# Miniprotein binders against Protein PET54 (PET54), part 31

Target 1, 293 residues: Protein PET54 (PET54), of Saccharomyces cerevisiae (p10834)
Amino acid sequence: MKASSKAIKLVLDHLKSTGRVLGSVESGNSATISEKTASVNKQQQLQEKKPSVLQYRSYNPYLVKEDFLSILPENLYKKRGQFTNELDFQLMKVRDPKYFQFKDQYYLFFNDYNSLTEYIKLTKHSRINKIRVKMTPLAQPLPTLLTKLQRYSKNLYNAFRSSEQYFEGLNEKVDVSGEFTTNQLRSILDSVEEIENKSVLVWNIPTKLRSHDILNYFWFYNIRSSFKIYWDDEMKRNLRFISFENSHDAYRFKRNYHGLLAKELLTLSEKGDAADYSLEMDDSKILIEHLSE
Below, E stands for the ipSAE of ESMFold2; O stands for the ipSAE of OpenDDE; V2 stands for 0.75 times the mean of E and O plus 0.25 times the DockQ between their complexes.

## First folded at step 14 (miniprotein)

Design V5 (from U2 with L87F; at its last look DockQ between E and O 0.60; V2 from the best seeds 0.64)
Fold by OpenDDE base, look of step 14:
Structure V5 (fold): chain B 293 residues (1-293), chain A 102 residues (1-102)
Amino acid sequence: as target 1 above (293 residues)
Amino acid sequence: SDEVRRLLERARFLLFYAQWLIRFAEELADQGDYETAIELFNEALEILEKALDLLDQARKKAEELGDPSLAEKIRDLMKEAREKLEFAEELIQRAEQKLKEK
């Protein structure tokens, strides 16, 4: 119980620390200290900070930092768990800020541009899972990336709480204050990790199972929230978000129901009114993404 | 426009669903169920085609609205959808080859 409140508080405190509530300007007195602070126009040339982020496109959702370390020449003859990392980087899996789906992309965040260029040089001819490595410097400004990540974090936090908070929060602006730092990135990623471990995306749950019906049907799972994120009436497909009070239930839920036919899920409910299922969803597979995987 | 937004949201939904079908079909192919994998890959192709149609409609409307920047963003999404379609076709060919070898 206490750890979840801390992660939530960290997200809120980060969201609040960026949101300077303009506290009341106490009208402190006008002391006229006229000191000629020499405007050293340090034109800090905003040296266009050379990109320190690599983009890797992949349809494989299960890549970890070790997969990107394994392709370094220094690790060529090492086993998993023995990889060295002279080039410190952070791996980020790219998810959609609204729908939370994997976007077939990874970002590698390096401390500096030199480390990024050295990594490209060392991995230029390498392969990950038999696929030739093609990494490109991310052309997007770091503030734009931070805005997307903050939006993901906020939307996921809202979804983890309720459908109402999710849908209301979608239209809210995300204020990005300050310079993008690797520490800010890490803090945002760390803040969602617990929520991701407790959250699944589910395709093709039968429409007859409303959010309340899902809680009752899956009574042996400690479900926190469940709602439709999106649905297509023509295709008769739906995407749901389900969150759990613990990561073990999220994992078990995926393991038990991923790949089942939607009709098979309904036959497991003793409520024999199987008759009025629209035939079109019955052959659909239930597909489950665990957000931490 | 609200209409362009709705078309884009629907297209994105279809792109994500197709992506999941592809992933699940790959899992089945890895288990040696090439027949079911091929069926799901074909369903993913049909969905990707529908997504492309919606994106093309959105593009045309963005052009009619005089928003070339939006039209360009839609073209980028259309490119992503085509890349997924080509990938699914390659996976079908591989699964069909494996099915013939069994």
Scores: ipSAE 0.616, ipTM 0.845, lowest interface PAE 0.9, mean pLDDT 82
Fold by ESMFold2, look of step 14:
Structure V5 (fold): chain B 293 residues (1-293), chain A 102 residues (1-102)
Amino acid sequence: as target 1 above (293 residues)
Amino acid sequence: SDEVRRLLERARFLLFYAQWLIRFAEELADQGDYETAIELFNEALEILEKALDLLDQARKKAEELGDPSLAEKIRDLMKEAREKLEFAEELIQRAEQKLKEK
């Protein structure tokens, strides 16, 4: 079973968006005039203030930075490809801090309010995938956003380390004492993306497959951690976090198993037999999200 | 209360699962497998209705405990869940139309 062409393209587009976000970091101004150079340096220090944030709601979890750039006027889009500071932003896909699930929204982080208002004006009549865009300045206070981001980052790093770290860390308080600057934001997003690239969320791996069964069957993958985040006995559904030592293993794991019938995995693992109750289970499918998507 | 938190947590889980069912069903529909997509959309509807039932139970408990601000937040979540349910119903109708054109 292979990842669909759409899923492969989406992963590649996401990776390109990550590279474009990294390449959009603002740079210092001209140094050709000593007095103006000193004034520009002070302006650069002032521009590292807290970010201005736009919220975009969408059920589509596959949007990338290019989707938000391509809706700008073509002349400005071409100028944007040269990375002018006025419309530079960082894109964040919003995920639940505990289950790491997409929350039907994106944040666009601008260096200042003027850039934010210009983006709204320029995209007011634009569409993404035939849906009229509605960019809304974020209503929640920045300290609340910082707390959620730090909670997400902590939980993800703990999950990447081990089941024990993840579950112990869920109840620990998050310190909100740091400054939330554009540079701090970039650092946090780059760090979590590294972990996201190596992690998947998996629905419906059969409950009979314990940790050693998973490691034995998936021995061709360098799995770093694997554990159930949640399970529902009534619906017989579960969510598992699996992380790998490299992003290629995460990618090919999704490619090979996304959409496979859960009972087929039991048959392939040689753990199922004709007297096994798994033959009486429903036709649930294994659903896989690569967190870098 | 502890009961309200447990109801909300289970509802959140089911909402996320329904979201993935819809997403996977859309992938199948894009590939032309409309019959399987419709089956998964219908499963998502069942999951969303269960999540709404849990949210309604949580809302009632929040009101009984005298926490109207929590009850209002739960109503907002229920509105979002109903919007996803309507979205899935529209996707079913589109997939059924595509089957007729096949």
Scores: ipSAE 0.688, ipTM 0.872, lowest interface PAE 1.2, mean pLDDT 77
ESMFold2 (binder alone), look of step 14: mean pLDDT 89; pTM 0.882

Design V6 (from U2 with E83Y; at its last look DockQ between E and O 0.66; V2 from the best seeds 0.66)
Fold by ESMFold2, look of step 14:
Structure V6 (fold): chain B 293 residues (1-293), chain A 102 residues (1-102)
Amino acid sequence: as target 1 above (293 residues)
Amino acid sequence: SDEVRRLLERARFLLFYAQWLIRFAEELADQGDYETAIELFNEALEILEKALDLLDQARKKAEELGDPSLAEKIRDLMKEARYKLELAEELIQRAEQKLKEK
């Protein structure tokens, strides 16, 4: 009869506890158990908060995953399949969540902390573009990082959908519920990459070209959304987000128009009104960033 | 305040644009088009000077409103802008030197 024996033991334990409560022995035992439990929780807490993300600061916005793989020792570099399972990482170019502009840094997302520390050891003497690499584990708490990633992902998705969703969503709170798993993080990064492949940022499309004019002039492209993120009336500069139904259109749009004078675009869009171009003294260049580049 | 936020947003926009001008100018200089690169570097200088002016206005207003933590963040942005301005000036000198050397 285990129920009756447990009740008897509880009564006996109570009598022992009342006798020990007045003595230092009972207090010492309780403090010892509390310290052991707290120590175990601290170890679990420290392990769970260790970042598996490396930060690399660089003014160069054109670095790709190969730039970070090629600085590994040659034997590891030549066997790239092995890095998929052990030292593999997902590269993210860190961008401003409002203007989607490069913030002079990259994140390398590793599967675990041991992979991160091994990568640091293997690359500590390496260089990218003749600059010695300094890889630093992120110091930000995981909830802060996840909130920033979700904010960026939501703003980018909204911009991909429409101007209205982008501007309405800028001030909405991002609800980060529960713990992020590595699978959820990878899924978010993959979806961001998919949208970035189909999107460009364009500086200095002439402001006299209205949205309808842009769609008509660029009718050879399957444009999904196009709108000005920001414009400066005094400096006569603007930034436009353009997304396409496919990545090939984003690629060829940049190839065809990056570096052209803005007034040359007016010439190509105007139907025989060449004299009107002399009234606009805009000598700015169209600058295009493909977000996946 | 709302005015400080508007000044900061405008300044950040101009800082991003100046950074892109510098990047594109460096690409042109690497291709040997030093004349166009110098034009773009000089435009970046003008944009950076305007951004610094806007940041200085925002810093003064933040101090008048009694928000020293915001004023310190603005000073950090100003340090970044000054660094980029000095970098662009150095890149102009290098591009002018290479143009003379052919």
Scores: ipSAE 0.639, ipTM 0.850, lowest interface PAE 1.3, mean pLDDT 77
Fold by OpenDDE base, look of step 14:
Structure V6 (fold): chain B 293 residues (1-293), chain A 102 residues (1-102)
Amino acid sequence: as target 1 above (293 residues)
Amino acid sequence: SDEVRRLLERARFLLFYAQWLIRFAEELADQGDYETAIELFNEALEILEKALDLLDQARKKAEELGDPSLAEKIRDLMKEARYKLELAEELIQRAEQKLKEK
């Protein structure tokens, strides 16, 4: 119980620390200290900080840092768990800030441009899962990336709370304060990890199962929140967010229901009024993404 | 425009759904159920085609509105949809080949 409140508080405190409410300017006295601070116009040339982020495109959502370490020449003959990392980088899976879906992309964050260029050089001819490695420096400014990540974090936090907070929060501006640092990135990622471990995306849950009906139907899972993120009336498909009070229930939920027919889920409900299902959803598979996987 | 926004949101939904169908079909193919995998890959292709149509409609409307920046963003989503189509086609060919070998 206490750990969840701390992670949530850290997200809120990070969101609040960026949101300095301009407190009342106490009208402290006008002491005229005229000191000629020599405006050393250090034109800090904003040296266009050379990109320190690599983009890797892959449809495989299950890549981990070790997969990117395994392709280094120094690791060619090493087993998993024995990989060395002279080039310190952080791996980020790219998810959609609104729908939370995997975006077929990974980012590798290096400490500097030299480390990034060395990694490209060392991995140029390597393969990940038999696919030739093609990594490109991310052309997007780091502040834009930070804004997207902050939006993801905020939207996920809101979704984990309620449908109302999610939908209300979608239109809110995310203030990006300060210089982008690798530490800020890490802090944002660490802040959502617990929520991701407790959250699933679910396709094709039958529309007859409303949010309250889902809680009652899945009474043996400790479900925190459940709602439709999006639905397509023409395709008769829907995407739902379900959060749990613990990661074990999220994992079990995926394991038990991923790949089942939507009609099979309904036959498990003793409520035998099977008659009024739109035939088009009945053959649909329930697809479940666990956000930590 | 609200219309362009709605088209883009729907297209994004379809792109993500198709991605999940492709992933699930790949899981079935890895289990040796190539027949069902091929069916789901074909469903994903049809969905991706619908997504491309919606994106093309959105692009035309963005051009009519005189928003070249929006039209460019839509073209980038169209490139994503085309990449997913090519991927699904490759995976179908692989599954069909494996089905012939069984």
Scores: ipSAE 0.674, ipTM 0.870, lowest interface PAE 0.8, mean pLDDT 82
ESMFold2 (binder alone), look of step 14: mean pLDDT 89; pTM 0.890

Design V7 (from U2 with T36E E39R L77E L91R; at its last fold request DockQ between E and O 0.40; V2 from the best seeds 0.62)
Fold by OpenDDE base, look of step 14:
Structure V7 (fold): chain B 293 residues (1-293), chain A 102 residues (1-102)
Amino acid sequence: as target 1 above (293 residues)
Amino acid sequence: SDEVRRLLERARFLLFYAQWLIRFAEELADQGDYEEAIRLFNEALEILEKALDLLDQARKKAEELGDPSLAEKIRDEMKEAREKLELAEERIQRAEQKLKEK
């Protein structure tokens, strides 16, 4: 209970800290600005090194930072865990800001453009999981990327709370105040990590199982929230968001039900009215993505 | 228009679902279940074709409405859908080849 409240508070505090809390300007007194000679201390303009972003397209959702380090020439003969990271980048898996699914791409955030160009040069002929590496500088402006990340974190936080908060929050403006920094990126990613560990996306749960029925049906799991997040009534397909009180239940849920036929899930429910499932759902498989994977 | 919006919403849903089917079919192929992988890749192809048809309808409607900027955005989405279709076809061919090698 206490840890979830802290992660939630960090997301809220981060979302609030990007909002102008108009602190009341306490009218502090007219202390006499003594004319002390402004020695031009060279404010080293900390040129806030704008992170340079590299895009990697991949259908593999399970790539980690080590996979991107392994392709460096310096790591060619090293084992996992012995990789050097002289170029210092942060890996981000790209997820949909609204539906949270993996978007078949990764971003590598470098401290500067030189590090990005060096990484491209060093990896130009490399392969990740037998696939030839093709990375491209991300043309998207950093403020637009930050807006998408803030939208993702906000929407995921709302989804983890309730369906109502998710749907109400979808149309809210995200205030993007300030410069995009690698520290801000890290803070956003760290703020959702606990929620991602406790959250799954599920295709093809039978529509007969309403959100309240899901909690009862899956009584062996500590389900926190479950709702239909995306659907098409003509296709009779739906994506659900399910959150758990712990990451172990999320992992077990995926392990136990990913790839099962939707009809098999219904036969496991002793509720014998199997009759009214339209034949079109019978061959659909339950597909599960754990958001931390 | 509301019609263009509805067509796009439906097409995007189909594209999202097809993407999940492709990923799951790849997982099955990696496990050596090539027959089931091929079945799911074919289902993904049929869904992608439907999505392309809806996108093309939306594009034509956007052009009829005099919104060339929307029509261009839809063309970009159609390109992404075609790239996914080509991927699924390539994956089928690979899985069929692997099935013949067993």
Scores: ipSAE 0.757, ipTM 0.904, lowest interface PAE 0.7, mean pLDDT 83
Fold by ESMFold2, look of step 14:
Structure V7 (fold): chain B 293 residues (1-293), chain A 102 residues (1-102)
Amino acid sequence: as target 1 above (293 residues)
Amino acid sequence: SDEVRRLLERARFLLFYAQWLIRFAEELADQGDYEEAIRLFNEALEILEKALDLLDQARKKAEELGDPSLAEKIRDEMKEAREKLELAEERIQRAEQKLKEK
């Protein structure tokens, strides 16, 4: 709603471009354009570098980037309440490509090996949630990591579309087109984050509730896709993927149903004779993971 | 090899479930609901024992097929599963003590 100095400068640059064809001053415009081009080229060159990767093992699935920034020395982190340390990194929560389940570990991606080794040195005596930090350089080759990330991304995208796409896609080869770069990593992470925000994994929705029953009972939610990934007949436990048209529905679905007794869901749904079904079901709980967490 | 794949997939499914049982049980214990936490930790133990049995079957089959690198990977998974089992056992003892103190 307000014209900014940046907006005014952009208009002036366009006017100078038109005036350059017909104009009277070229030196300042040429230098400004050259500086912008040089800055963009330098940024592109950095984005094409291979990442250096640290592995952090933790049973806690709720760690965020701030948890890993806050353990750096305060003089490197707290200037003006913003990160000014060149030890910047991208954080990834590691999930299984088939079941999308947290694998009790995180990867930290650095632009180069020196940044990685400096992070290790700076954090070697630090703690996250009172647990001493153990940062380990990743042993697996980067091409193997890229393949796993692309497999995860493809499986998640397919699940977001439909049960049929997910199961058919499990056997398809992943198309690996090049070397693993920081730019490629960012692209993969951005694409999965959008879908993860709208998706949940749900343990123990009663098997008697088919997909249409779930859609009917949860009609207040804009469910995009819902299907059972796996069912164990002996242990009588199952895992279901549910995605929504928006992330708020995924968030409130977890908030509303995480920890509910599975047999109570049958009662609430009015599916069949609730008394009879309650006697047949054990006290299993519905457990929900919102993938953006 | 198809049998080993099926055993491993089932075991990994159960390991993921057990870990979520442990996380939820820990949340309940932190809220003071020790009776329910103990119930969930005990379910996690049952699930982990089954997963370890499946992993052991898969390891034996991998050795029969002459795949020592796969067998070693399975042993690593078994070690991680045993660590979770020991965690759940410790948490049960802690929750039982806390319940007694109430």
Scores: ipSAE 0.772, ipTM 0.906, lowest interface PAE 0.8, mean pLDDT 80
ESMFold2 (binder alone), look of step 14: mean pLDDT 89; pTM 0.883
ESMFold2, fold request of step 15: ipSAE 0.732, 0.738, 0.718; ipTM 0.890, 0.892, 0.879
ESMFold2 (binder alone), fold request of step 15: mean pLDDT 88, 88, 88; pTM 0.874, 0.876, 0.879
OpenDDE base, fold request of step 15: ipSAE 0.650, 0.660, 0.660; ipTM 0.866, 0.870, 0.870

## First folded at step 16 (miniprotein)

Design W1 (from U2 with L77E L91R; at its last look DockQ between E and O 0.86; V2 from the best seeds 0.72)
Fold by ESMFold2, look of step 16:
Structure W1 (fold): chain B 293 residues (1-293), chain A 102 residues (1-102)
Amino acid sequence: as target 1 above (293 residues)
Amino acid sequence: SDEVRRLLERARFLLFYAQWLIRFAEELADQGDYETAIELFNEALEILEKALDLLDQARKKAEELGDPSLAEKIRDEMKEAREKLELAEERIQRAEQKLKEK
């Protein structure tokens, strides 16, 4: 666990340091000029390359990499390791950078454009959940996509740390003017996955339960942070971010509480001092998304 | 500008909530719990109608501020929300038919 947490911190600390140095400082020295020139050339080269990203739109948030592998021809799928690295890709569930909510789409990151076109060719007649697949190369320039990924990564890292970092960082500039490498992209996506594995989004925990109440009631879970992202006083609905020190706690938290009536949570948390407000709650349900879902 | 942003933020929050209601309702329907699924689909309809009202208010203000590009984006979001509303209505009818076939 310490090694995974340290690796995530190192990658994100590097991004913070690089972004703050590059985004907050203008310098005319020869080292800075040489670095700017190299960065501009690399960015232009990235913009000239065909995108190696496929977009798949789906309302189903439960798709995993195996769902996209299983639609390849049987000879490639059933015999693991027989398909080439050209068909390998990294799957990303696309989420809103503020609320971390699924945006009804997935990205498939391929090593190169030829792998992307081969995947489309091999899957053009396939179905996922009885729906004919329509895989579309992403039209966005790569730097634009990287900026969105870094925004999401930064917001998620901040939320994992604390409420204060999340809200303070929500509008901070994300600098993409650094050197781009395929390994850096993969490292960002891996770090995001590590945090997502330890995090849940929870709808409708009663607003009367403060962060300390959450920690006290859920003491069986090693909760790292818990705070409300947003709440609507008129509709009486809210969204809470909860992160854990390990992914098993995130998984079992969803398993144990997803679909529970919110009023039942209040009665469980106040056994000795039962309150009338348990009868005043509407029939809203606690809905939980494990971010690695 | 600030009022439009607050309207959009609230509407998008409600749209995400409605989407989760629909997902959970579909899970329950797949398990055969059609009555609870219908209750959740109906809540999603109520939430979507509120979100559409907020989006319409934001669209009108964007037009008053002379931002037709933003107004068109909001109209696209409203179209997406109406498609989800229509989906939920279809799922309710389907679940009600399943209950009658029992």
Scores: ipSAE 0.678, ipTM 0.869, lowest interface PAE 1.1, mean pLDDT 77
Fold by OpenDDE base, look of step 16:
Structure W1 (fold): chain B 293 residues (1-293), chain A 102 residues (1-102)
Amino acid sequence: as target 1 above (293 residues)
Amino acid sequence: SDEVRRLLERARFLLFYAQWLIRFAEELADQGDYETAIELFNEALEILEKALDLLDQARKKAEELGDPSLAEKIRDEMKEAREKLELAEERIQRAEQKLKEK
């Protein structure tokens, strides 16, 4: 119990510390014009920086950094875990900032443009999982990426706390202060890792299972929160966010219920009157995305 | 407009669902359950068609509102949806061929 509150506090204190760095500019009148010009010049210099981010499109949600290292010529005869990384990049799985779903994309963040170009050169003819590697420099400005990532982090943190905080926080402005750095990226990714490990997206939970009933229905799982993120009444489809107190329960939940028919899930609850559930049982499969996978 | 936003939100939801169906169908096909994989790929096709219709409606409304930049973004999303359709169709054909080989 006590460890979870410390991690949440660290994330809050980090979000507050990044927010407070803006607050303590002393009221000295003369510096404001120079800071605006310096900020504009820094923004212009950030715009002139050649892209250091590669985009890889893939439908495979399970790629890890090692998969991108394995395709380097230096690693061709090495086993997994023996890969070298002279180019030093950070891998990011691209998830939707609002709905948290995998967006069929990975970003590779390089320290500089030369490292990015060398990686492209070295991997141009390589294959990941038999698929020909096609990586493209990401045309999006780094501040836009940072904004999206900060939005993702904030929304995920809110979702992990409650449905109310999620929905209220969706319209809040994200203050993107500072220069986008690989260290900031890493800090944001590290800040959500624990939450991602404890969180799943679930499609097609039967509508009869209300959010409050889910905790009782799945009593053998230590569920922290559960709510509908989105639903379509015409399609009878819904997306839920479920968070757990531990990553093991999140993993087990996926393993046990992913791919089950929605009707099969309902029959597991009812010891009793199976009769009236017959007609409109959605033959849809329960699909579960674990946010750390 | 709120209407364009709603259409896009619904379309994107469907695109995400279809994407998930495709992924799960691929996992089933890799396990040798080609019948269930084909069913899920077909469901994904139907959903992608609905998503494309909603995106096209949103595009038209964005054009009517004089937002060509939004209309272009929607065209890009429509292209991605078509690429997913083509993928699902290719996967169906592959799964059907594998089913005939059993």
Scores: ipSAE 0.684, ipTM 0.872, lowest interface PAE 0.8, mean pLDDT 83
ESMFold2 (binder alone), look of step 16: mean pLDDT 89; pTM 0.882

